# VHH binders against C-glycoside deglycosidase alpha subunit (carB): the designs that were tried, part 2

Target 1, 368 residues: C-glycoside deglycosidase alpha subunit (carB), of Microbacterium trichothecenolyticum (Aureobacterium trichothecenolyticum) (a0a0m2h8p8)
Amino acid sequence: MTALGTPIQGVTLYSFTRAFHGREYDLEGLIRKTAADGFGPGLEIIGFSSFRGFPAIDDAYAGWFRDLIDEVGLVTTSLAVNADIGIHRDRLLNQDELIEYMTLQIKAAAKLGFPIARVQISIEPDSMEALAPIAEAHGVTLALEVHADQYASHPRILALRDRYEKVGSPFLGFTMDWGATVSGFAPSLIEAYRRRGASEELLGQVVDLWNTYYEQGPPADQADHGQRFGSFIGLAARHGRPDLGIDFGINGTGLFGPARVDDWRTIAPWIKHVHGKFFGIDENGEEPSVPVRDLVKLLVENGYNGAISSEYEGWHWNYWQSPFDIISDEQAVQRSAAEAAGSRMITDLAEARTQLGAWLPNTEGAHA

## First folded at step 15 (VHH; from v3 with Y52F)

Design x2
Fold by OpenDDE, fold request of step 17:
Structure x2 (fold): chain B 368 residues (1-368), chain A 118 residues (1-118)
Amino acid sequence: as target 1 above (368 residues)
Amino acid sequence: ELQLVESGGGLVQAGGSLTVSCAASGRTFSDNYMGWSRQAPGKERELVAVIFSGGSTYYADTVKGRFTISRDNAKNTLYLQMNSLKPEDTAMYYCAAYEYKFGETDYWGQGTQVTVSG
């Protein structure tokens, strides 16, 4: 049996998107607040949205950034990078250009001190294979995000897994996103719809419909997925609120994924990073829509020693609660869950740095 | 950011066919759910068709069997093939990209007018 893992507590700055866009904080301010509020030591940042000129990073800026990270007592974990082949208006990037574009981002990650690059779900197995030696050359692990409406046992994800196994590079893996394995709609989302005038009858039926699909499991095929989407659209229309239909559908068949927690076991050995996606904390201090405790337990039991980046995504509709308070409460659940699983969350900076360095592959030993 | 531009609208006779296109720029929409909506004068905007990132499709009952939504990722373009057009299909047709967000974060084009004469 594998040793129990000790996941590293962390946060993704994406959680604070509203504050950032509202100019409440700049990047430095947000980093300092993150550290001060104890959301670390792990830190994930979205490259394009946070670093001006990304992926071109000035040496002086990189130095400043690294110094800041050290000063505030955080450890960089993952840099979210994009596989956007539509960056130019005149034409799409070809495969070679995509690889080059990804290379620039990998270099940026390395330069900024991120050991992981979170790769978008759209990347194909051939591209990941081609990027493996580049990742290795820069000591950056590529962790493709498994995001709803896909899930660990999805055919596309399994194809990637199989390619990883074939390639045999330790620099290829997955970012586990908890949104793929939720247990229900977030109460705050339901409240948001209520505030948009949805009747209790409609809301009840929307919840019931989702629960029905949850019991059935993920869509059997594309046709089933489309049919489920349509069911939400139709439900809204029948209640005289077609304007809510698309939202019900996109959230009900996308954002809130119906896969079970155990589904993650199919790719567990390749999980290099975790998006601890969640939507709210209730009055009892629990996340009612995401089985956080079960997810942490699974990671611990699988010997996961990487970071869990708390990703508060309820901010899209929740304007009445502070993301900072909610994240604090959610991380408390993680700590409690890890303890219950016979382990703990790493909250010490030095320990986090040491563990992460040992957990992730590097090229330093290969050059000795 | 993602920008959407519709084209291909025009006047067509009842029973005829027309294809409208939506060109995306700024970024790819391969990871987005893409769709067509339409709005006739004096009526609410209605969802016509959606294609998901995985290739699944949805059609409104009013267009099922007549319209086909598709996308070409290599061209970063969304299409709506409309066959057996009816006067009641007359509307401004809008392209949209949907994300796992709360409605207001969707991307919309400016629309292309489709007019079907009886």
Scores: ipSAE 0.345, ipTM 0.767, lowest interface PAE 1.2, mean pLDDT 92
Fold by ESMFold2, fold request of step 17:
Structure x2 (fold): chain B 368 residues (1-368), chain A 118 residues (1-118)
Amino acid sequence: as target 1 above (368 residues)
Amino acid sequence: ELQLVESGGGLVQAGGSLTVSCAASGRTFSDNYMGWSRQAPGKERELVAVIFSGGSTYYADTVKGRFTISRDNAKNTLYLQMNSLKPEDTAMYYCAAYEYKFGETDYWGQGTQVTVSG
C-alpha cells in the first residue's frame, strides 16, 4: 500500500505570459503578486523568457533572486528549460553544443535554487541520459515533460521509463502535464472562435467531433492521428470557414490530449513535478476541460509529494478574463480534490520546503 | 525568432519528381507542427501536407499517394517529395510552422516555385 500523497500547491509564471510580455509586470512584480495573491508556496519559472541573459546567470543576480524568493515566502520548484538547436541565426547546434547549452541551464537552475529542470519533450533520449551525471553533480532533477500529443503510455515515453530504470539515477524523471488527459474541448476556446465569427452550428460540431475522438482515446497510430486532423480541416471547410481548419486541427488533436487519467499510473513512480494545465473555470467554480479532481485523486493515491504548478493555457485566446482571477479558482479545486481524496494540498511555506527537500534527491543520496 | 527558407523549386516534366526543402532556424521545430501549402496563379492558397511532432502526417486529397512530407531533426529541415507531378501541381510552395495558439501567429517562408510542363 502506498501512503497518501500531500501535493504542494504552486504555480508556473507561464500562466501570466501576456501580462509579462505586455509589460504590465516585470519578473519581480510577478513574483511579488504570486506571493500576495496566495498562488504559492511553489513557484515554477520559464528560464529563457524570464531571466535576462539566461542561461548565463551571475552570482550577484542569483543572490538577488534567492533573496527575493525568501523575502516574499515562496519555494522554487521547477525551472523550465529548452532544447532549441536553432538558437543561432547562422547555424544549428550540434549534439555536443546542445549538451553544453543544457549544462549551462542545469547550472543556472542550481544557482537560482531550482531543484528541478523541466526538459522539453523534444530532447533526444540519449541526450537526456548523457545529462544525468551533470544533473547529479549539481543536485538538479531532470524531468522530461509528458504532454499532448504524447501521453504516459506512449511507446516513446515507455522507452524513456525503461531507460530510467536501467540508468537507476534518482535525478531522472517526468513532468506530468495535465494537457495529455483532457476530457472536454475548452469552452473558452469555443468562445474565442465565436468572437471570430464561427457559427453556433460549427462550434457544436467541433465539440461533437472532439467528443467522438475522446470516446476512442488516443489515436491508434500515426495514420489515425492524421485522419483526425483532416476531419477537423474538412469540418471547417464544410461550414465555409477553411480559415479555422488548421486551428481546430492543431488544438483538437495536439493541445487537448484524450488519454485517460489512469494512463498516468504507468509512469507514476517517476513523476517529479506536475504541470496542472487548465483552460478556464466555469460559473460553478470547476474546470470543465481537465478532470482536475480525478488527477489530484490519482496523485494522492500514488503517494505524490511534489508540487502541482497550476498552468493556465487559456491566455492565448482569452482576452476578456484576468488570469490571476482564474488561477485562484483552479487552485481551490485542487485543494478540494485533495481533501475529498482523504489528504490535503500543502500551502504552508515551511512545510512545503521540508517536504520538497525530502521528496527530491540530493547529492548525499547519489553515489556517482 | 523562427525563420523558414524554402529551396529546391524548378522546372520539371509531367510525370517527373522533385523534392523541395525548408530550412528552419531560430529555434528547433521538432515541437512544432510543420507543413506545406501551395498557391497557383489566381487561386487561393491550399494546404498540401502537414507533419506532426510525433511523426503523423496529413495530405490533401489532391496530392495523397504522390507526395511525401518528412523532416530531418538533425538538420532542422522539412521536405516535400513530389512524385508523378502534373501540370496542375504548378504553384508557389510555402513552408509553414504552426503554433498551439489561436492561429494568428503562424510562421511562413517566402516560397519556392514549382513548374510542371506539359
Scores: ipSAE 0.410, ipTM 0.750, lowest interface PAE 2.8, mean pLDDT 88
Fold by ESMFold2, fold request of step 17:
Structure x2 (fold): chain B 368 residues (1-368), chain A 118 residues (1-118)
Amino acid sequence: as target 1 above (368 residues)
Amino acid sequence: ELQLVESGGGLVQAGGSLTVSCAASGRTFSDNYMGWSRQAPGKERELVAVIFSGGSTYYADTVKGRFTISRDNAKNTLYLQMNSLKPEDTAMYYCAAYEYKFGETDYWGQGTQVTVSG
């Protein structure tokens, strides 16, 4: 029997990408708004897109950042880092160069005060193993993100889980991305297609087709995946809208992952951080596409004491609603779900700091 | 930033074969949907083939059985092998990468011309 978890409420600034790139807010402004709007205490930031010169972070800048976090009352949780071997314009990184690049980013996370580095799915198991002692030396947990079109029981993810078990380092784990376990086509995306002139008949059939595949679960193999993509392409074409075909296909077979909530149990002991990905909130104050209540219940029942970073993905297509209101409404669903599961979301700063410190491994005071 | 450069186009007799390639730089495409589209003069651009991050493939009905899409992640390069070419396959062939799921931020190469003579 596992004690009930008390997940920490938080947000990733990824949710506000349009406001950031549109210059409505700079980084400091978003951090202050996050605190003021009550989206914390947990704060996740994307390193390579948010901090100028990342991963080269000078002491004065790090000091300014840590002082700001302290001033506004937040807890740094996860820093998204870049594992892409193609970062050079004219060549790929070899494995040793990737390890060096990751080492710089691990050091930057430590310097900025982030106890978790979220690692992209593209990194190879041998590289993650090689990074384990480096992560330990700097007190930074490496959490590889599992997102659509991957899922917890995907053979690639299971192979990495088995490697983690063999290595035995508490500094290796996963970031759980809720996009792998979608249960409905996003209504806000349907509305975006409607605004592009898609007929109600077409929109109804897109939803019906997705629901058919949802009942089947993840594709059985590569041929099934390709056939599903082709079915969305063909649907658009039959309605005289071949211009929507790729969009239907990519979202229907890639963005909206149809794995089941219980699939996450396969890697639950290694989940260190959660991306609470979602696509919108409906008239009833619920997320109709992501089974937030079931996912929070699963985390509570499995003793999860880390943070859930609300991650709004609908900004790609939703130009008519405020992402700040949408985050607020989604976090209310998470709090309600935790209460319904017999627990609570941690929203108190001091509790969050204490609990996060206990949840994650430490370096045992190592220096040099 | 991701950049795509196509090459390998040319003139070929009907019934012949040709392979075009697309070199990617600035990032890997191993986690991206990659594809080929084509546009004949005076016609709309049409999807030809897609290869998914996991290796799955899709082909338009007009090319299925004749064209093969593949990738070499070690070289960050996408290929389209075209067999049994027909005059109707004459078009500018474009490589594409889909980094955002809504499609408005698709990346395209400059294209490579394939011309099939009767």
Scores: ipSAE 0.449, ipTM 0.774, lowest interface PAE 2.5, mean pLDDT 89

Design x2
Fold by OpenDDE, fold request of step 17:
Structure x2 (fold): chain B 368 residues (1-368), chain A 118 residues (1-118)
Amino acid sequence: as target 1 above (368 residues)
Amino acid sequence: ELQLVESGGGLVQAGGSLTVSCAASGRTFSDNYMGWSRQAPGKERELVAVIFSGGSTYYADTVKGRFTISRDNAKNTLYLQMNSLKPEDTAMYYCAAYEYKFGETDYWGQGTQVTVSG
């Protein structure tokens, strides 16, 4: 058995998107708030939405940012980068252009002090292979996000894994997204639909339909996925609410993934970062839709020493609860789960920095 | 910013074929699904077809077997091939990108008019 991992507590600023868009906080404000509220020490930031001029980062700004991070007592973990191959109207970026674009983002990550770049799920094995030496040159680990509707044992993900193994670079891995292994719809989502006038009968059937698919497992192929999507559309229509159909389908087949927690074992050695995606905390202090405890246990048992970035996704529909409060509660669940698994969450800054630096690959002269 | 521009609409006789296109530019999302919706005068907008990032497709029952949604990645263009067109297919056709969000936060084009004469 591998040594038990000690995951690092963290948060992605994406969790606070509503506050950011509402101009309650700017970037600096959110960073300070994150630190002050104890959501760290790990910090993930979305590059494009958070840094002006991204991926072009000037030295002065990078210096300022690093100083800020140090000042507030956080450790940068992951920079979410985008493939954004659709930046042109007339065509998608070709392979060379994609590599160039990704290179710029990798450099930005390094310059800003992020040891990990979260890569979008759309990136192909050939591209990841091509990016490996670039990642290494800059000391930035590329962690492709495994996100619903895909899952760890998805053929595409396995293909990536196999390519990683072949390439043999320690700078290639995955970002584990907990949304791929949900155990049910979030009650807050159901409530949101209720508030939109969905009948209890419809809601019950939506839940039942999802549960049916959960029992069946992830979709076998693209046709199955499409069929499942359609089934939600049809269900809504049958109840006279076609306006909810797309939402049901997207959430039921794309946001709330039906894979089992154990599925992550297929790629566990390559998990470099974790999006602790969750949707709410109930009256008992538990996340009723995401098996957080099992997920943390799995990570601990697999020796994961990276960060878990709490990713509150319920903000899309939940306007009645504070993201700050709910993240606090969710992180408490993580801590409890880690302890129950015979380990702990790292909440100390110095320890987090040391552990992350030791656990992730480094290159001499590179910034991490 | 994601921008969608539809084209290819026109007048076609019943039983005919037509392909509408949607040129996409701007931000690409792994969590976005691309689709076609249509709205006839006096009717509600209805989802026609969706293509997922992974290539999965969905078709409304009313168009299943007749319409084909596809994406040309090289051209960053979404297509809807419409065969065996019927007068009831007459509508403004809209291209949309859907996010994993709640509510009406989708990206939409301006639409292209398809008219099928009986």
Scores: ipSAE 0.340, ipTM 0.760, lowest interface PAE 1.1, mean pLDDT 92
Fold by OpenDDE, look of step 15:
Structure x2 (fold): chain B 368 residues (1-368), chain A 118 residues (1-118)
Amino acid sequence: as target 1 above (368 residues)
Amino acid sequence: ELQLVESGGGLVQAGGSLTVSCAASGRTFSDNYMGWSRQAPGKERELVAVIFSGGSTYYADTVKGRFTISRDNAKNTLYLQMNSLKPEDTAMYYCAAYEYKFGETDYWGQGTQVTVSG
């Protein structure tokens, strides 16, 4: 029997995007607040959006950052890196340049103390294979994000899994995104549409349509996915609100994925990081659209000892509730869920550091 | 910030073919829903085609079977191959990147004009 996992509580600063945009906090301030408010100990950061000059990180800055992290009592978990092939205005990066660019980001991750680099879903198996020795050389695990509209058993993801198996590097894996396996639309999203004047009839039908697809499962193929998207477009149009159609489609087929929680078992051994994506907490203290409890249970049962970064995605439409409060409440659900599963969420810094260091592959040279 | 620049528009005879392109810069659009919309004079902007991160596609009924949307992630470029063009296809064609969002935070290009002569 595989030992029960003890996931590490964490948060991605992405959850606080509005705070950044509103200039309520700078990076340091937000890091301090994150620590102070107990959203850690795990900390995930998006590289390009958070670090000036990324991926070029000088030693002084890296030192400052590491000192800050130590000072406030957090543990860096994942750095979200980007495969920005369009960085240059004049031309796109070729494969070699992409690998080089990714290498720079991997180095930056290592320098900043992140053991994981979250890789975007667009990266291909060949690229991941090519990056494996680089990742290993720097002691950074590459965790490609499984994000809606894809899911664990998606052909593309399975192809990556198969490549991982073939390559045999412990430094390759996945970032599990909970958005791929939601159980319904977020009430706050529905409310947001309501505030945009959507009729109750339309909203009801949008929800019903999604539920229909949820019952059916993920799209059978790409054509089916497109058709589902189109159905939302058509639905909006029939109700005289074509302006909402694209939003319905994007959210209904791209943000709120209809895969079942058990689908994650397909790639469970390769899950290295988790985006605990969620959209809101209701008056009962539950996430009504994301089966958080089942997801945490699955992770625990599969021996997951990595971090769960709470990723509040509802900030896109929810301007009436505090992201800080919502995240706090969501993390409480995670803790409760872990306990119910016969385990716990790690909230202690020292324990988190120790566990993460033991659970993730490392090379002796990476900490040098 | 993601910037989109359309190109490839022009005058084409009915029944002809044309490919328009959308070059993205500033950031990768690989994780975005990418699409083409068009707006004819005096008409509302309409969604023409969308390609999703997983590669699935959507086409408006008016262009289904004639248009093909594709992307080259390596080139960070979106394409719309238009075959069997009709005068009714005459419009300004816009490239858009849709984020998982609520509201009007989509990225749009300036458009490229496609004119189909009868």
Scores: ipSAE 0.316, ipTM 0.747, lowest interface PAE 1.3, mean pLDDT 92
Fold by ESMFold2, fold request of step 17:
Structure x2 (fold): chain B 368 residues (1-368), chain A 118 residues (1-118)
Amino acid sequence: as target 1 above (368 residues)
Amino acid sequence: ELQLVESGGGLVQAGGSLTVSCAASGRTFSDNYMGWSRQAPGKERELVAVIFSGGSTYYADTVKGRFTISRDNAKNTLYLQMNSLKPEDTAMYYCAAYEYKFGETDYWGQGTQVTVSG
């Protein structure tokens, strides 16, 4: 029997993007609020949007950041890094330039105290392989995010898994994003469409259409995927709302991934971090579109001891609810789910720090 | 920030062919949904074609079988090959990138004019 996992509770500041970019909070303020509201101990930050001058991080700034983290009692878990080859205005990065750019970000993660760099889904297997010795040299695990419209058994993800097996580095893995295994169209997005004037008949049909595709699972091939997208486009047009067609299609065939929870088993040995993606909390205190309880049970039963960063994505459309309350409510579901699975979420700072260090590859044998 | 610049528009005879392109900069679009829309004089903008991150495609009924959308991720460029052009295809053609994670955000180019005569 595999020992039950005790996932570490945490949050990604991505959840609060509107508050940050709307200048309601600066980075320090969000970090302090995260600690004060009990969203930690785990903390994930997006590097390129949060740290001024990223990936260039000077020693004084890193010192300030580490001191702040220690003061408020959090554990840095994952730094989201940018693998975008189109970052320059007038040209694309070649592979050597991408490796250089990624190396700077790996060094920044190490300097700031993040043991994981979450890598964007767009990076290719050859680039991940080339980065493995660099990741090892700096003690930073590279965890490529698997999210919709991809999923664990997607051919591209399997190609990465096979490459990780061949390379054999413990510093390569995946970030599991719960958006790939959605079980219902998000009610908060339906409410947002309603506020934009969509009729109840249209909204009911959008949900019904999505449920039809959910029963089928991920598209069988490219033709099936395109046909699903076209069905959402056609639905909007038939109701006189062609302006909503793209939105329905993108969300219905891209954001809300219909893979089954059990699909995650195909990459389970390589999961290093988890994005607890979710879209809202209903009047009963449950997440109605992401099977949080089943996902936490899967992680517990498979011995997962890493962090789950709650990742609220509904902020794009939900202007009527506080993201801080929504995170609190979702984390309560995670704790309840872990208890129901015979385990618990780690919420103690010292315990989280010790466990995270044991979970990730060690570069020097020292405890994290 | 993602920026999109269309090119390749022009005047073409009915029955002819034309390829328009859209160069993206500021970030990679390989994992974005990309598409083409068009707007004829006095009409509302309409969706023409979409290409998904996995390579799947969608076409409006009015262009199905005549137009082909494609992309070259190495060049960060989106294409629309238009064959058997008709006068009713005359429009300003816009490329777009959609944030499939966010649903509420899109990026649009400035457009390129396609005019089909006779």
Scores: ipSAE 0.402, ipTM 0.748, lowest interface PAE 2.8, mean pLDDT 88

